# VH-VL binders against Probable ABC transporter phosphonate/phosphite binding protein PhnD2 (phnD2): the designs that were tried, part 23

Target 1, 264 residues: Probable ABC transporter phosphonate/phosphite binding protein PhnD2 (phnD2), of Prochlorococcus marinus (a3pdp9)
Amino acid sequence: SADPDKLIVALIPDENAATVIQDNQGLKDYLTEAFDKEIELVVTTDYSSMIEAARNDRLDLAYFGPLSYVLAKAVSDIEPFAARIKGGTKTYNSCIIGNTKKGVTSFDDIKGTTFALGDPASTSSRLFPELTLAENGLTKGKDFQGVFLGSHDAVALAVQNGNAQAGGMACPILKSLKKKGVIDPSKVTTIAQSSPIPQYPWTMRSTLSPELKEKIRFTFLDLDSDKVLKPFNADGFASITDSDYDGIRKAGKLLGLDLSKFVK
Short names: E, the ipSAE of ESMFold2; O, the ipSAE of OpenDDE; V2, 0.75 times the mean of E and O plus 0.25 times the DockQ between their complexes.

## First folded at step 7 (VH-VL; framework fv_acimtamig)

Design d4 (from c5 with heavy chain P100Y Y106D; at its last look DockQ between E and O 0.01; V2 from the best seeds 0.00; counts 0 for: pae O 2.9 > 2, placed apart)
Fold by OpenDDE, look of step 7:
Structure d4 (fold): chain C 264 residues (1-264), chain A 121 residues (1-121), chain B 106 residues (1-106)
Amino acid sequence: as target 1 above (264 residues)
Amino acid sequence: QVQLVQSGAEVKKPGESLKVSCKASGYTFTRYYMHWVRQAPGQGLEWMGIINPSGGSTSYAQKFQGRVTMTRDTSTSTVYMELSSLRSEDTAVYYCARSYWYTSGDAFDIWGQGTLVTVSS
Amino acid sequence: SYVLTQPSSVSVAPGQTATISCGGHNIGSKRVHWYQQRPGQSPVLVIYYDSDRPSGIPERFSGSNSGNTATLTISGTQAMDEADYYCQVWDSYSYVFGGGTKLTVL
């Protein structure tokens, strides 16, 4: 249906599902009221599953990471329309972290370690960490061993407890976990921070009615509810286009990486 | 001594193509990105594009898409920039410059001496 | 596209401090590099990553970056500092130069 009574809103599992659902309850309520529709939040098991769901037109709205969006866009007709804005920016950073106790505080220290990654299709817990490591002369499988743990919080916890000696994750998530007391700042050292990455894009399926699509765009862009924005750690949502993510496409290409391989 | 040495000045006609070379020496050629930057007479610097250390990938500024081709030869430590369908507005000094980190937007720490290309009918 | 704005010209007397600004939207969140270009010469990197100085660059050169403005400061300006100065940033996986500032030493 171009105008369904229920909207499926998919969220990428960058943290454990319970946290993702909890953080988006405000949004659920807000959209329910705004659209006068049933809103069903869905957290997929992994990033690839979300991409496949989009491919099969199972999602009405979807909140992707940059890389996963690029991958999804290549196989589905989704339309990006909004991203978080904070402090006037629509970007975030990837962090490489190390276990402090084990003395992993520099790139050289990462040699010979187990490096924790999130999802293969993750921008900030896979793509950019590997790009950064590569630029610093570190090759996965040669200089360090990679392990995929599925989510950013899993990466942080693994690094904190020493199961992995280093890892890559989104800096905002790291900050949040520290604030919540999940991660002890004294146990985890930030080794590096990437350049700005385009924020997570909100997308909608292209087959929705033009009227509904416009309503969705307006609703998100006009959204100023603290109940929604605080959990998102955002000042609001700003307009975005597909071209905003061309850099993601370029980054992998320039370093000789095939982004299509960043999927399960 | 680390240096980039470019080919000599050229005079071209509209519609022709230019190809400028940049030979690197004094450092590990395959570890650095190479950029091309041009400067029209009395104007500022304009970034044209980047080629990765292996030479297998490039990224060009939108303005030059379809007209510019960057290549590199590791055997001779030389990078090339070709610009086709030349116009009078393409009259400029063309510079090659190296950078190390791409993801961090590293600075251009070494520059060639520049190549003046004049496009006139 | 991202735009960097520089004053077209700045004048300073010998021995005085020259300040060249580079304006850009939230430029403080970016890494700013500065290049010096003397007449008839190639650009030379004088400041990188907002405030770092390459080897061989005099200590009188310094940089800062916050908010919407990056600044190149030249203390004790000398005649040899007369040149065009360009700021540069990385944006959206492209590189952007400012329009350049001509520094004249009076």
Scores: ipSAE 0.116, ipTM 0.694, lowest interface PAE 2.9, mean pLDDT 93
Fold by ESMFold2, look of step 7:
Structure d4 (fold): chain C 264 residues (1-264), chain A 121 residues (1-121), chain B 106 residues (1-106)
Amino acid sequence: as target 1 above (264 residues)
Amino acid sequence: QVQLVQSGAEVKKPGESLKVSCKASGYTFTRYYMHWVRQAPGQGLEWMGIINPSGGSTSYAQKFQGRVTMTRDTSTSTVYMELSSLRSEDTAVYYCARSYWYTSGDAFDIWGQGTLVTVSS
Amino acid sequence: SYVLTQPSSVSVAPGQTATISCGGHNIGSKRVHWYQQRPGQSPVLVIYYDSDRPSGIPERFSGSNSGNTATLTISGTQAMDEADYYCQVWDSYSYVFGGGTKLTVL
């Protein structure tokens, strides 16, 4: 069991890396003070690169999305411990969006078009969009062309600009991009919203010492700093377990995802 | 073996543009960030910018903003750097180099062989 | 804007220890990487994250970083170590290199 002087903390690249790092500076400062350790925030190029880093024991803490967590858990000795809460819930939603000017306002309008997806290992910008389209009779590669753009903000911009007619992404990120003026609300129509998705898990490698793991759990659960919570749009953190993500495992199986494509 | 192989030397005139290629082999191209660094004759190393080959996003050093464009082609595992409106002080060896992380700074563990570009009137 | 300062040259006798400094304001809070560049060749990473060695770099290469100074140390210097050495950090969304130090082995 390990108790290193420096913790490597990986953040999922669900938006551009500068934004991801900016939003987590408050957390870095909080953890530095709480642990009396050096905290290093890192961002990989994509979700599969982060899964590979976890598999190779290069990460001490990792903030995955739900699907990327499930994929990483299958090949790494990690455990989830906390997720943010807002209004008493540890969930969020995926949005299907369409270009307003091109009249993409229903599932029928998506047939024959280009549909923007985020990272291949994304929950709300890949897995749930593909499931929702399949439930409405639309098969990727047959009824629409799926294009992977890497991140949620890239999906939103492609739909706004007409480079893709429709796309799928996290609803909270779309709301944030509209508020910041990056996305003009008149140019992007929401077609559908998913059922609730379990929130992004914070994870730690299981080989950390029991004392350090307990300290990490309590430090997140006791967090009430506005500086940290406000960028997350959160009221705090609550505990989670691996079984909270069983629905994501079932959803991946239903879509027929080949999990071996995400591990090497 | 992991390698970055760059395009050959070029001679340019002021006002022209250059475009250097960097082909990656022996590793998963989209897993690593790619950087461009130049070295004027007898001078030190100067960072020009970074591209994420997985999504194509870029960030450029302030000095080159507006003149530099970095692109990639994932089907050929190749990164391109284009520098426009060339001046004599753009004479340099241009290197590509890779890193794994974006933030807190990561080391450049593999470098291309360099491409000499000479800008003369 | 962030500046790294290196001595322009360092000379050592074969078998002696060479030290190459890299000065910067609060550089101890940053990750420092070191590159070796032999004449006519591309740079090669010799130390990363202050003190870690890539595979294939001899154990006689070491690094440290605290306060305002990072240091590359080469023990038992050899003629093949004669090269230019550059330190590097990340600052404010930019990579910054030191001006380079020419190591001469006499």
Scores: ipSAE 0.576, ipTM 0.832, lowest interface PAE 1.8, mean pLDDT 91
ESMFold2 (binder alone), look of step 7: mean pLDDT 94; pTM 0.956

Design d5 (from c7 with heavy chain P100W W101Y; at its last look DockQ between E and O 0.06; V2 from the best seeds 0.00; counts 0 for: pae O 10.6 > 2, placed apart)
Fold by OpenDDE, look of step 7:
Structure d5 (fold): chain C 264 residues (1-264), chain A 121 residues (1-121), chain B 106 residues (1-106)
Amino acid sequence: as target 1 above (264 residues)
Amino acid sequence: QVQLVQSGAEVKKPGESLKVSCKASGYTFTRYYMHWVRQAPGQGLEWMGIINPYGGSTSYAQKFQGRVTMTRDTSTSTVYMELSSLRSEDTAVYYCARSWYYTSGDAFDIWGQGTLVTVSS
Amino acid sequence: SYVLTQPSSVSVAPGQTATISCGGHNIGSKRVHWYQQRPGQSPVLVIYYDSDRPSGIPERFSGSNSGNTATLTISGTQAMDEADYYCQVWDSYSYVFGGGTKLTVL
């Protein structure tokens, strides 16, 4: 249906389900009221599942990571329309972290270690960390061993506990985990930060009615509710376009990433 | 009432395949992942795999890779688990259980009643 | 593979406190769930996320998790609490159960 009574809103599992659901509860309520529709939040098992769902036109709204969006866009007609804005920016950074106790505090220290990654289709817990490591002369499988743990919080915890000696994750998530007391700052060292990465894009399926799409766009861009924005740690949502993610496409290409590598 | 109802007991021969069904009711079928867990007689719980009823994506325990297939039918809110090349060691009670979305540490809050599968020559 | 270790059995007198341990490397960094399984019945979730209690589960059930050990505690143990108890965690896209502990109420 171009105007369904229920909207499926998909979210990537960049953190544990409880956190994702909690962070988006305000948004769910807000959208329910704004659209007078049932809002069903969905957190997929992995990034590839979300991409495939989009491909099959099963999602009405979807909150992707940049890389997963690019991959999804390559195989679907999803339309990006908004991203978080904080402090006047629509970008965030990827962080490479190391276990402090194990003395992993520099790129050289990463040699011979197990490096924790999130999801293969993750921008800040796979793509940019690998790029950064490569730029510093470190090759996965040769200089270090990679392990995918599924989410950013898993990466942080693994590094903190020494199960992995280093890892890559979104800096904002790391900051949040520290603030929440999940991660002890004294146990995890930030080795590097990436260049700015375009923020997570909100997308909608193209087959929605023009009227509904416009309403969705307006609702997000006009949204100023603290109840919604506080969990997002955002000042609001700002307009974005597909071209904002061309840098991600380039980066992905460098790594030889395509959907076939992620879809089961 | 939220419940998972499984198919009835089965007797199989070695080399055959089993297929157990799990019908969900009382909740949004696509809102939760479904797991299969088995328990051999007098033994502990063993996780077999997970399926996303929404997209159909699956992940299986390494032990069962290549031998287990999990599927779903959204129209009937039913999940299926097929295990091929059965052995006597596959004799067990098979459970379906649901968990919240996301695989990182979610509990199995609702369980089916179990399906006894006996594999004997 | 990640391994959870439970004692095979624990005995407790009625009214006393039963403690069941679940050992795992750095288990304190994981979310631990506990299931109760009475004879001939399906498992029932009794504790999730280390210490949260589902609706309908008596307050005498509690959980903790730190270091390398998670613990299920049953205060004021009753005859109906006699069952097998399993701890569970998620590890690298797998779900792992402990070997189970048979709780006997004397």
Scores: ipSAE 0.000, ipTM 0.523, lowest interface PAE 10.6, mean pLDDT 92
Fold by ESMFold2, look of step 7:
Structure d5 (fold): chain C 264 residues (1-264), chain A 121 residues (1-121), chain B 106 residues (1-106)
Amino acid sequence: as target 1 above (264 residues)
Amino acid sequence: QVQLVQSGAEVKKPGESLKVSCKASGYTFTRYYMHWVRQAPGQGLEWMGIINPYGGSTSYAQKFQGRVTMTRDTSTSTVYMELSSLRSEDTAVYYCARSWYYTSGDAFDIWGQGTLVTVSS
Amino acid sequence: SYVLTQPSSVSVAPGQTATISCGGHNIGSKRVHWYQQRPGQSPVLVIYYDSDRPSGIPERFSGSNSGNTATLTISGTQAMDEADYYCQVWDSYSYVFGGGTKLTVL
């Protein structure tokens, strides 16, 4: 069992990598002190590259989205241990957004348009947007054209600028982009939000020593520092299990996601 | 065969701009970050910036902020580096190089052949 | 900005062991990579993550990193090893290279 002096910590590229790294500097410093280890934050170019890194045992800790976790768990020896709490819950929502200037403010306005999606392995920027649209009678390829833009901030910007008429992304990320002034609230309308989605899991490779795994779990659950939590958009952390993501597995199967497409 | 093939040498005058291309082959273009590094004659290596070819986001070294622009074309698997307001100190060989991670201290495992840009009046 | 210091040159006889140092404050907490640049050629990765060798790099190349010094070691040095060698780290928001060391094999 492993207890390395340096830990590789991967972060899902759901936003620009510089932003993802910056938002996690407080957590890095906290974990460095708590573990008495060097912490190296890494970001891959896309979600499938992070899944590949996990499959090849290149990661000690990994912060996946729900769908990317499910895909990585199927091919990697990892275990989830913590998720952030916000507003008393371990869930979040996907938002369907529209360009205000283009008059895209309802589901009917999405028909015949270009719809921005994030990464193909994204929960809230692909899987749930497609499910939400289908629940409202809109089928990708039939009723609208989907385009993959890679990240949630890219989706938001494309909708704001009119390069896509509508899009789907994580509601918490949209809120953060509005708060930071990246997205002007007057230019982007929220049309709908999804049913609740289990929050992004923190995971660790199962081959770490039992003592280190317990310390990692305790350290996240004990975290209450505002300097760490505020950039992470969290009130704290709570325990999770693999079964918390069974609904994501079912939804991924319904969407027909091919696991082999995301690893290789 | 994994390789990065760059555009040919250029001669420029002060105040002009340069644009160097770097075409990737033999691997999935969007799964690796691309860097630009330059080397003035007889000098060491200097990192200029990074682009994520998946989506096109960039981060530049502070020295080049405001003068450098990196772009990509996924249909041709090509990254471009444009440097404006050239001066004689910009005479260098310009290299593209790839890495798997952003900000990890990841290594640059494959380098282009280099493009000599000479800036003289 | 973070500074990496290398000797400007190192000379060794063929068959001897060359050591090239890369100094930096607490560099032992960073991942150090080493590049070989033969005259007129682009850099080639020879050591990454302190001590790992890419496929195709001879076993005589090795690396270590602790405290304030990282070291590239070339055992059984050959004429074809004559090149410039650069260490590299990531620090804060930038990739940083050492100034380079010219290895001469006489």
Scores: ipSAE 0.323, ipTM 0.741, lowest interface PAE 4.4, mean pLDDT 91
ESMFold2 (binder alone), look of step 7: mean pLDDT 93; pTM 0.955

Design d6 (from c7 with heavy chain I50W R98K; at its last look DockQ between E and O 0.16; V2 from the best seeds 0.00; counts 0 for: pae O 14.9 > 2, placed apart)
Fold by ESMFold2, look of step 7:
Structure d6 (fold): chain C 264 residues (1-264), chain A 121 residues (1-121), chain B 106 residues (1-106)
Amino acid sequence: as target 1 above (264 residues)
Amino acid sequence: QVQLVQSGAEVKKPGESLKVSCKASGYTFTRYYMHWVRQAPGQGLEWMGWINPYGGSTSYAQKFQGRVTMTRDTSTSTVYMELSSLRSEDTAVYYCAKSPWYTSGDAFDIWGQGTLVTVSS
Amino acid sequence: SYVLTQPSSVSVAPGQTATISCGGHNIGSKRVHWYQQRPGQSPVLVIYYDSDRPSGIPERFSGSNSGNTATLTISGTQAMDEADYYCQVWDSYSYVFGGGTKLTVL
């Protein structure tokens, strides 16, 4: 079993890669000290590239979104171990948003429009937006045109600027973009929120030595550093299991997702 | 078979803009970050920025903020770099280069042939 | 603002060992890449991640990195190795190249 001197740590590209790397510098420094190992942060160009990297044993730790985790777990020897907590919960929500100036403030206003989505393997910027719209009588390709923009911040900007009339993205990311002044709250209307979604899992490859895996689990669960937690907007980390994501598997089946399109 | 093929040489006047294309072939275009690097005659290499060709997100070197724009067309597997408000000091060979993903310290494994842009009256 | 310092030139006799330095504050904590550029040609990656060799690069090319100095070493130097050599790191949010070293094989 492996105990390498360097750990490759992949982060899901749910925002611009520079932002993702910046937000995780505190974690990188913390893990470097805790493990006495070199830590290399990686951000792939899209979610499917990260899934492929996991399949080919190129990652030691990986921070997936819920759906990308489920897809990666199906083809890779990985195990989830921790998720962030805030306010006593390991869940978050997807938001349906609309351009305020174009009058997109209800589900009816989405009919006949262009709807911005993130990555095709995204939970809160693809899977749950499509399910929420379907629950309200709107089918992608029939009632609106979906466009994949790759990341949550790209969705928010496209809706704000009117390049898409509506879109779906993680509510916490939208809130952060508004706080940073990237998104003007007066230009983007929140139409709806999804049911709760399990938080992004931290995962590790199962072939790491048992001693290293336990050290990784302990290090995340014992973490209380503000330098790490504040960029995550988190109170800490809590243990998770694979079965916590069974609801995501069911949701993917309901939408008819073809697993082969995400793995080569 | 992996290739980056750039558009041909250009002659420009001060105050104009340039636009160089970089067409990728032999690999999955959207999986790999694309960088732009320039080299003035007889000088060293200078990194200008990158584009994520999947979603079009960019990051630019501070020196070029406000003057450079990078875009891509996924249907043609092509990246474009525009540099505005040209000066004679912008005379250089402009290279595109690929790396496998955005990391702290990833290398540039494949380079285009370079595009000479001359800025003179 | 991070600076990489290379000698402007290095001269060696054929068959001898060429050593090209790349100086930087705490460069040993960074991953260093090396590129070869022959006149009129695009750069070619010869060493990445301090010491790893891409496929097709001869074993006589090697690299090391510790403290404040990274080093490209070419043993058994040949006429075809005559080129400019650049080191590169990622620092903060920017790639930084060294100024380049012209290797001459006399």
Scores: ipSAE 0.235, ipTM 0.678, lowest interface PAE 5.0, mean pLDDT 90
Fold by OpenDDE, look of step 7:
Structure d6 (fold): chain C 264 residues (1-264), chain A 121 residues (1-121), chain B 106 residues (1-106)
Amino acid sequence: as target 1 above (264 residues)
Amino acid sequence: QVQLVQSGAEVKKPGESLKVSCKASGYTFTRYYMHWVRQAPGQGLEWMGWINPYGGSTSYAQKFQGRVTMTRDTSTSTVYMELSSLRSEDTAVYYCAKSPWYTSGDAFDIWGQGTLVTVSS
Amino acid sequence: SYVLTQPSSVSVAPGQTATISCGGHNIGSKRVHWYQQRPGQSPVLVIYYDSDRPSGIPERFSGSNSGNTATLTISGTQAMDEADYYCQVWDSYSYVFGGGTKLTVL
């Protein structure tokens, strides 16, 4: 249906699913009221599952990471329309972290270690960490061993606990985990930060009615509710276009990513 | 087998506090919300709140805000619910229950056996 | 606060169909879950997301939800189905239960 009574709103599993759901309850309520529709929040098991769901037109709204969006866009007609803003910016950074106790506090220390990554389709816990490491002369499989742990919080915990000696993750998530007391700042050292990365895009399926699409865009861009924005850790949402993520496409090419591997 | 095992029955006096434990097994403890629900004798079910075992974040029903505290121990896969300033009206069977899926507003698929707490002078 | 209304009791003869309603304002826009509670036992999830059955729940249990009423239907009711039944929704950052319905199998 171009105007369904229920909207499926998918959220990328960049953290623990329970956390993701909790952080979006305000948004759910807000959208429910704004659209006078049932809102169903869904967190997929992994990034690829979300991409596949988009491909099969099973999602009405979807909140992707930048790379996963690019991958999804390659196989679906999803339309980006908004990204959250924080501190006046529509960007965030990826962080490389190391276990402090094990003395991993520089790029040189990463040699010979196990490096924790999130999801293969993750921007800030795979793409940019690997790029940053490569730029500093470190190659996965040669200088260090990579392991995919599924999510950013899993990366942080693995590094903290020493299961991995280093890892890559979104800086905002790291900050949040520290604030929540999940990660002890004294146990995890930030080794590097990436260049600015475009924020996560909100997308909608192209087959929605033009009227509904307009309403969705307006609702997000006009949103200033603290109940929504506080858990989301945002000041608001700003308009975006597909071209805003061309840099991600370029970065993906640099890593030689095969898009076909992300399609189930 | 997934199961939730709760602590035993308690007798309390008005003004005291109760603390019930719920030990989880058979699944990834930190993945799913744990809920607390109580049932007064001969009455219906009443939701008290949830705790996210990952990080320990909580959400309480408005009725219990200020009196209820939910905590977890990840090392033992145990959730605790403490209710202070007890009243006779707090006499109830207290249940812990887990969520089954990663969807908002999901159901409670597994329940503990319940803990009877009697508050009387 | 959001309120769910259930009949206090429903009676049915063995083999007949029992219907338990759960009323709520625009409840059709919410996900409704149903729990069965036998005397002296913990609640058991019997229907979730309006009409889905958990593994192990007999097919004679079904659910629907539209408008202002959600309905639990038990076809071919058996003696073992005698219990209290509760509907549940999520609303305004809280879970809400109905008052419960006692199903008696005559």
Scores: ipSAE 0.000, ipTM 0.487, lowest interface PAE 14.9, mean pLDDT 92
ESMFold2 (binder alone), look of step 7: mean pLDDT 93; pTM 0.952

